# VH-VL binders against q9h9l3, part 76

Target 1, 176 residues: q9h9l3
Amino acid sequence: PRKMVAIDCEMVGTGPKGHVSSLARCSIVNYNGDVLYDEYILPPCHIVDYRTRWSGIRKQHMVNATPFKIARGQILKILTGKIVVGHAIHNDFKALQYFHPKSLTRDTSHIPPLNRKADCPENATMSLKHLTKKLLNRDIQVGKSGHSSVEDAQATMELYKLVEVEWEEHLARNPP

## First folded at step 22 (VH-VL)

Design Gh7
Fold by OpenDDE, fold request of step 23:
Structure Gh7 (fold): chain C 176 residues (1-176), chain A 120 residues (1-120), chain B 111 residues (1-111)
Amino acid sequence: as target 1 above (176 residues)
Amino acid sequence: QVQLVQSGAEVKKPGASVKVSCKASGYTFTNYYMHWVRQAPGQGLEWVGWIDPDSGGTFYAQKFEGRVTMTRDTSISTAYMELSRLRSDDTAVYYCARSDYSYGYEFDLWGRGTLVTVSS
Amino acid sequence: QAVLTQPPSVSGAPGQRVTISCTGSSSNIGAGYEVYWYQQLPGTAPKLLIYDNSNRPSGVPDRFSGSKSGTSASLAITGLQAEDEADYYCQSYDISLEAWVFGGGTQLTVL
């Protein structure tokens, strides 16, 4: 069977007025929550907005950050061939300029059984923070110091585990 | 109406450059990748590259790296593909096509194509 | 040299069933990437026919079906009609090339 990993990325603002979301940190954990990858990443363009309150990224983190092209290669090497779990994961793949097979993608923001378990509408898009609190009784993304992509990736994996059996069976019967 | 409108046919000499435009309408331009695909006369489809209109990020097929430049103007929902150092085998119909950046990779909307002829 | 391999041509009589194969490799179809099919009528741009291996967009008749297995995919057309005469292309993504790749195309002739 294919290995399963969870990914979470933090973005900073580049381009005019900082409206472009550029990858600045990426964390990947395995099924058990062990960190496989956690690096600060230097965007190819000048950072205009660190978005620190949300991203947790500060200027000091970019001093020895891994250049995007190099980091991308490292990340892709880890993701290739894996079932990749993420929350709103399309944003992570977009930031990576990467295409992962749809059949090997698990987006916890679009798993109806997960929402049902959290007493949310099945077709609603709930935040990772909300689902984590509701289903894991854990607070993530607390304070104004910014997110931890490692914590978020771990939470994402744990959430998926709650519905893994049911969802994998569903996907087997109804492949995307 | 959702559509992609491309610029008109071009005739170029070898060594010249050509810039083809693709104007999107009827949908949010920045929510989709814009791909470029070409088709030589009587031949199959060949992917050239894509641009993310939201970020301006690009990714080109290795074959065209160094010769192709994709850009966009979000104010007019228009994507551009410029191919330089043209040669006869660049003669083709060039298509722009969109794909969803989220969960749908299919090229679900195509322009009508722009014929680029490279001849001495 | 298309990365995905298709037969150059197929033919069938009206009402018949025809299939178009699309053979890839371990770095594209075999890597799990979805297969897409496009129909191109003479003198026109390609049109999406099948997405994600077997799904039909709105407006595509159910006599068109797609399947995928291993490193290959197949497009089946039942109840062949004259208007089905066109070129058909399969498409996928190749992770080794980091490129979207097409088949060489198949010319379908309705006899």
Scores: ipSAE 0.938, ipTM 0.962, lowest interface PAE 0.5, mean pLDDT 96
Fold by ESMFold2, fold request of step 23:
Structure Gh7 (fold): chain C 176 residues (1-176), chain A 120 residues (1-120), chain B 111 residues (1-111)
Amino acid sequence: as target 1 above (176 residues)
Amino acid sequence: QVQLVQSGAEVKKPGASVKVSCKASGYTFTNYYMHWVRQAPGQGLEWVGWIDPDSGGTFYAQKFEGRVTMTRDTSISTAYMELSRLRSDDTAVYYCARSDYSYGYEFDLWGRGTLVTVSS
Amino acid sequence: QAVLTQPPSVSGAPGQRVTISCTGSSSNIGAGYEVYWYQQLPGTAPKLLIYDNSNRPSGVPDRFSGSKSGTSASLAITGLQAEDEADYYCQSYDISLEAWVFGGGTQLTVL
């Protein structure tokens, strides 16, 4: 069977008025939730807005952060050839300037069986925090100190496991 | 009307530069990557690179690194490709094409192409 | 020299079936990347014909079909019509080059 990992990223604001989302942290966990990668990443452009309320990123985290190009190379080596699970994962791939095979991508924000388990319409877009609370009875992203990409990646993998058998069978019957 | 409108044909001498424009209309310009693809006379399609109009980030095919610059102006929904130090084998039709970055990597909308002729 | 290999030409009579092959490698189709097909009529821009290996965008008739297996893909055209005479290109992503790559193109002649 093909190996599976989960990814989550935190973004800061770059560009005019800080409106561009640039990668500042990336965490990758394996199927069991063990951390395979967790690095603060220095964007190639000036950081205008750390977005700390949501990102958890502060100036001190950037002092020893891995430059984007180097971090990207490390991350892509981990992702290549694997099923990658994420939540609204296209934002993570966009921030990485990366294309992953669609057949190897799993997005917990768009899995109809997972939405049904949470008593939501199959086409609804649900937050990771909401799904984790409803389906795992856990609180993540608590307070205004920002998100943890490790915590979020681990939660994402646990959510996928709830529907993994059903969804993988569905995808086998309905190849993307 | 959803479309990509490209600038007119260009004739250049070897060693010059050319800048081709591609104006998007009928959709949100910053929600899609913009690709450039060229086709020399009687030849196949060749991918040049892409720009993310939102961030301004670019990726170029290795063959063009150092000679191509892709930019955009979001205020007029326009992408640009500039190719420098032109050679006769750069004579081609240059297309812009968009792709989504979510679950749709296909190039679903193409410009009509801009003929760039490089002759001495 | 194209990263994806296509036959330079194929031909068929009206009403017949033809296939166009697209052969890649372990760094593109073999890495799991999807295959896209484009039709280019003479003097026009390419037009999306097949996406994600086998899906047809609206307006593309179901006599065009795509498939993928291993490191290769195939475009099938049934019920050939004169207007199908065109050039056909396969496309995928290559992770080693970090580039979108096209096949060399196949000229379809309807006899």
Scores: ipSAE 0.847, ipTM 0.926, lowest interface PAE 0.7, mean pLDDT 93
Fold by OpenDDE, look of step 22:
Structure Gh7 (fold): chain C 176 residues (1-176), chain A 120 residues (1-120), chain B 111 residues (1-111)
Amino acid sequence: as target 1 above (176 residues)
Amino acid sequence: QVQLVQSGAEVKKPGASVKVSCKASGYTFTNYYMHWVRQAPGQGLEWVGWIDPDSGGTFYAQKFEGRVTMTRDTSISTAYMELSRLRSDDTAVYYCARSDYSYGYEFDLWGRGTLVTVSS
Amino acid sequence: QAVLTQPPSVSGAPGQRVTISCTGSSSNIGAGYEVYWYQQLPGTAPKLLIYDNSNRPSGVPDRFSGSKSGTSASLAITGLQAEDEADYYCQSYDISLEAWVFGGGTQLTVL
């Protein structure tokens, strides 16, 4: 089987009113939860809204942040050829302006068996926080300091591992 | 009805610029990437680039870097492709096509194409 | 010139089975990227025929089928009909080029 990694990104607001979501941090962990990548990233455009309450990003984090183009290259190098696990992962790929093979993508926000285990409707979109609490009995994204992308990536991987066997078998029988 | 409506045919001189428009209707404009693909007469399909209508972010094929500019006006659900420093080999039908970054990458909706003719 | 290689032309009689090959490399099809197929009737825009290797959009007859193996893909058309006469293009993403890439196209003639 292919190596598996989990990814989580934090976004800040750019554009005239800060409505554009730009990558400002990316964390990647391996199957065991070890951090492979964790960098603050400098968007190509001026940051209008750090969205600190949610992103955890502050102005000081951007002082030595890795330029987007460089970070993107580093991240893509890690992701290439891997099974990539994420939650609502399309947002991460979008922020990276990146296309990952669908067959190598695992989105924990769209895994019916995972929702079933959490006593949620199979077709509902549940938050990472909710699933983590329900299935791992762990609180993430607590406080007012913002999210930890490392913590979120680790939680995402652990959630997927709960349904990995079942879901991989399902995908093998029903390729997307 | 879900559709992409493109601007009319263009005739340009070498060295000039052309701007083609693509108006989307029947779906949420910002939920899909807008791609541009061209086809020279009697030739195959060639991908030019894409724009994210939500962010305005663009990604161009290396061949067109520095010569193509993709923009959008979300207020009228319209994407634009401008190609500058036109050459005779830029003569082609230019298509806009959408893809869903969330659920699939397939180009599931195409415009009817815009013929751009470059001749001296 | 095209990143994906297709035969320039194929032909078949009505009712026959024809196949169109699409050969890629380790940086696109071989990298795991899905293959898409488009049908282009004369004088019209391309139309999505197959997505994600083997799936048919609504309205596409089941006599059209797609498959993928290794660095190559194939489009099969059974029960060939006159209306199938068209150009067919395969498509994938190339991670090395960071570009969507098409095959050179195959002209299908129904004899």
Scores: ipSAE 0.922, ipTM 0.955, lowest interface PAE 0.5, mean pLDDT 96
Fold by OpenDDE, fold request of step 23:
Structure Gh7 (fold): chain C 176 residues (1-176), chain A 120 residues (1-120), chain B 111 residues (1-111)
Amino acid sequence: as target 1 above (176 residues)
Amino acid sequence: QVQLVQSGAEVKKPGASVKVSCKASGYTFTNYYMHWVRQAPGQGLEWVGWIDPDSGGTFYAQKFEGRVTMTRDTSISTAYMELSRLRSDDTAVYYCARSDYSYGYEFDLWGRGTLVTVSS
Amino acid sequence: QAVLTQPPSVSGAPGQRVTISCTGSSSNIGAGYEVYWYQQLPGTAPKLLIYDNSNRPSGVPDRFSGSKSGTSASLAITGLQAEDEADYYCQSYDISLEAWVFGGGTQLTVL
């Protein structure tokens, strides 16, 4: 069986008007929730909007941040060959300019059994915060200091574990 | 209608540069990657690289690194591929093709191609 | 030269079944990356035929089927028709090259 990890990234705004979402932090945890990677990342372009309220990123975090190209290499080394769990994970892969096999990807924002367990419509896109509260009775992304990508990655893994057996069986019967 | 419309055929001399355009319509330009693929006469398909129209981020095949530049103008939903220091073996039909980064990687929409001829 | 290996040509009579193989390696198909197939009619742009190993886009007849196992993939065409005469390309992603890669292409002739 392949190893499983969960990933969560925080983005800041770059470009002339801060519209471009650039990777500024990445956290990866293993199946048990242990942190494998957690780094602030320096975008290749000037940051216009730190989006601190949501991202938790501040200017001081960029002083010793890992350059994007270096961080990308470190992250890809961890992800390669593994089943990767994330929430709306396509955004993380996009920010990394990375392609992960679809068959080895688990997006908790698109798992009908997970929504069903949370008494939500199976085809709806629910937030990580909502699912975590409903199914784990835990509050994440609270306060005004911004999100914690480690906390979010851990929550994502815990959510997936609730439906892992059922979903893996479903995928085996219905390959993507 | 969902389509990609490419610029017309080009004839260039060795050492020159060529810039091919690809205008998208019928869908949200920034929701898909734009790939470029070329095909030399009588040969197979060769991937050149991709651009993310949303961020402007690019990734090129190693073979073309340093010689190709991909850009986009979101205001007119147009992607551009510029190839410099042209050689005779750059003669090919160049295609733009989109892929969905969120739900699949398949190249599900192609332009009709742009013939670029490099000759003395 | 192509990263994925295809036979240069295959042929069949109308109504017959033909298969086109696509052989990769541990860094692409064997790494778990999906295989895609494209049909290119003479003088036209490629058209998506199969995605994610075995799925057909709308408009593609069920005569076309794809499969994947290990480091290889296969395209099968049943009930061969004259209109199927074309070039066929397999595609995948290579993690070592960090590139999308194609097979060399297979020319299908309908006898």
Scores: ipSAE 0.938, ipTM 0.962, lowest interface PAE 0.5, mean pLDDT 96

Design Gh7
Fold by ESMFold2, fold request of step 23:
Structure Gh7 (fold): chain C 176 residues (1-176), chain A 120 residues (1-120), chain B 111 residues (1-111)
Amino acid sequence: as target 1 above (176 residues)
Amino acid sequence: QVQLVQSGAEVKKPGASVKVSCKASGYTFTNYYMHWVRQAPGQGLEWVGWIDPDSGGTFYAQKFEGRVTMTRDTSISTAYMELSRLRSDDTAVYYCARSDYSYGYEFDLWGRGTLVTVSS
Amino acid sequence: QAVLTQPPSVSGAPGQRVTISCTGSSSNIGAGYEVYWYQQLPGTAPKLLIYDNSNRPSGVPDRFSGSKSGTSASLAITGLQAEDEADYYCQSYDISLEAWVFGGGTQLTVL
C-alpha cells in the first residue's frame, strides 16, 4: 500500500440536546480507493440524536459497534506516518481526539488549485458534494438515507489526485 | 480582549486536593482545546493534559492518570483542573493554555499561572 | 529526563548570533510533528515565539527564526539584545506517548 490514505467520518449527536458531534463511523481508503477500514463506532457517551438523515447511523448499527477507544487505536495505527487526505479534515481529527502532523495532512476543502479547477474562488471552502459533482461528474450523498463515509473517502482521494502532482511540489517548495 | 484569567494562589497540605480555574474571555471557548502545563520552582514546563470544552473529552499525560481531573463549565467559559493526593513535589505554577484543533496546534494564549504550594 | 533534549544554557554578547538546539526522536519530530518554540521571560508565563517549525507570530521580531531537519530543530536569535535573556522551550507532539512534550529548556544569558 502507498503512504497516502483518505479518511471520512460520520458523527452522531451527544451531550445536551445532541449538540456535540461524536464519532460513529470511520472509513479509510488507500490511494487506489480500496477500503482499509470501515467500522461503526460506539461513542463513549449516550447518543441523543443519531442524525440519520445526514450520518446514516441507526440504533441497529450500534449493537455490534466497536467501542470508541478500541476503534481509535485501530484507526491511529493506520494513520500514523502517512499522508492523510480528508475534506474539512480537522473535524475528523477532532472526533478522533487525534493530532496528525500538519506537513502530512491534505484538506481538499482548502486546496486553491482544486477550487480553481472547479471554477470557484481559490480561498473559498467548498463542499465535498459540490467539488465531486463539478470535477468528477459524480453525485454523492444522494437521498435522505445519510452519507456513506466509504463513498466520501473515495471521492476525496479522487479529488486530491487531480491536483496531487502540483500540490505536492508546491508543498515541497514552500515548507511551513 | 482575548485572555485567560486563572484563580489565585493555593497553599495545601500533603494528601489534599486542589482545583484551579481558568476563565476564557474574548473568544469562543468551545472552539479551542484547553491545555494545562505546570512548572515546578526552577524547573521546566511539563504538560499535564487537555480538555475539549465542546465535548468535555479529556486526555491526560500518563504521569497524572488517576490523580488529575479536568472539567469545564461552558456557561461561564471556565476550565478546571483538579489534582488529588497532593505531594510536596506537586508544588508548581499551573498554567492554562489554549490551542486550536483545526490547522494550528500552537499554544498561542497562556494564563498567568496559579501557584500551588504543598507543604506540611 | 525531558523527551526533547535542549542544551541547559547558552550565552552570547549583544549583537551576536545564538542557536538553541532541540533533539527529538522518531516518535515526535522524526515522525513529522512540527516544532514550536516558547520564550519565558523571568517571572512571566511562556509566550509563543515560533510555530510550525519556522513561522513567526505577529509581534515577534524577525531576528528570531526556527528550522527543522530530521529529528532535530533549531532556534536562532541574531542581533542579540539584553531583553532576550530568558528561558526557551521547544515543544512537539509524541505519537507513542500521545502527549505534548517540551524540551528541558535553555537558559539564555546575554553577556
Scores: ipSAE 0.840, ipTM 0.925, lowest interface PAE 0.8, mean pLDDT 93
Fold by ESMFold2, fold request of step 23:
Structure Gh7 (fold): chain C 176 residues (1-176), chain A 120 residues (1-120), chain B 111 residues (1-111)
Amino acid sequence: as target 1 above (176 residues)
Amino acid sequence: QVQLVQSGAEVKKPGASVKVSCKASGYTFTNYYMHWVRQAPGQGLEWVGWIDPDSGGTFYAQKFEGRVTMTRDTSISTAYMELSRLRSDDTAVYYCARSDYSYGYEFDLWGRGTLVTVSS
Amino acid sequence: QAVLTQPPSVSGAPGQRVTISCTGSSSNIGAGYEVYWYQQLPGTAPKLLIYDNSNRPSGVPDRFSGSKSGTSASLAITGLQAEDEADYYCQSYDISLEAWVFGGGTQLTVL
């Protein structure tokens, strides 16, 4: 059986008016929630807006941050060959300039059984914060100091575990 | 109306550069990756690289690193591929093709191609 | 040299079934990456025929079907028609090369 990891990323604003989202932190946890990777990452272009209120990224974090190319190599080595769980995970892969097999990708923002457990319509997209509160009785992303990508990755893995048996069986019968 | 319109054929000498354009219409240019794929006469398809029009980020096949530059102008929904230090085996039709950046990686829309001929 | 291996040609009579194989490796199809198929009529750009191994875009007849198993994929064409005469390419992603890769192409002849 393939090993499973969860990923979450934090973005800063680059490009004109800071509208482009660039990777500035990435956290990866294993099935048990242990941290496998957690680094601040220096984008290859000038940071216009740290977006600290959501990202938790401050100028000081960038002083010794790992350059994007190096960090990407480290991250991809961890992800390759694994089932990767995330929330709206296509944004994380886009920020990494990375293509992961669809058959090995799990997105907690698009799992009908998970929505059903939360008493939501199966086709609705729910925020990570909302699902975590409803299904795990935990508050994440608390306050205005920004998100913790470690906390978010851990929450994402725990949410997936709630539907893992059902969803893996569904995917085996209905390949993407 | 959804289409990719490419620049006209080019004839170049070895050592020159060529810049091919690909104008998108009928869809939101920044929502899709733009790929470049070439096809030498009588040969198969060869992927050159992609650009993310939203961020300007690029990724090139290793064979083309150092010789290819992909850019875009979002104000006119146009992607560009420039290939430098041309040689005769760069003679090919160069296609642009888009893909979604989510789980759907298919190249669902292609330009008609731009013939680049490299000869003395 | 193509990363994905296809037969150079296949042929069939009108109304018959043909298949086109696409053989990859552990770094592409065998790593779980999906397979895509493109039809290229003479003098034209490639056109998407099959995506995500087996799905057809709108407008592609259901006599075209795709499948994937292990490190290989297959395109089947039933009810063969003269207008199916074209080149067919499989495509996937290779994680070792970090590149989109195509098969060498298969020329289909309708007898």
Scores: ipSAE 0.844, ipTM 0.924, lowest interface PAE 0.8, mean pLDDT 93

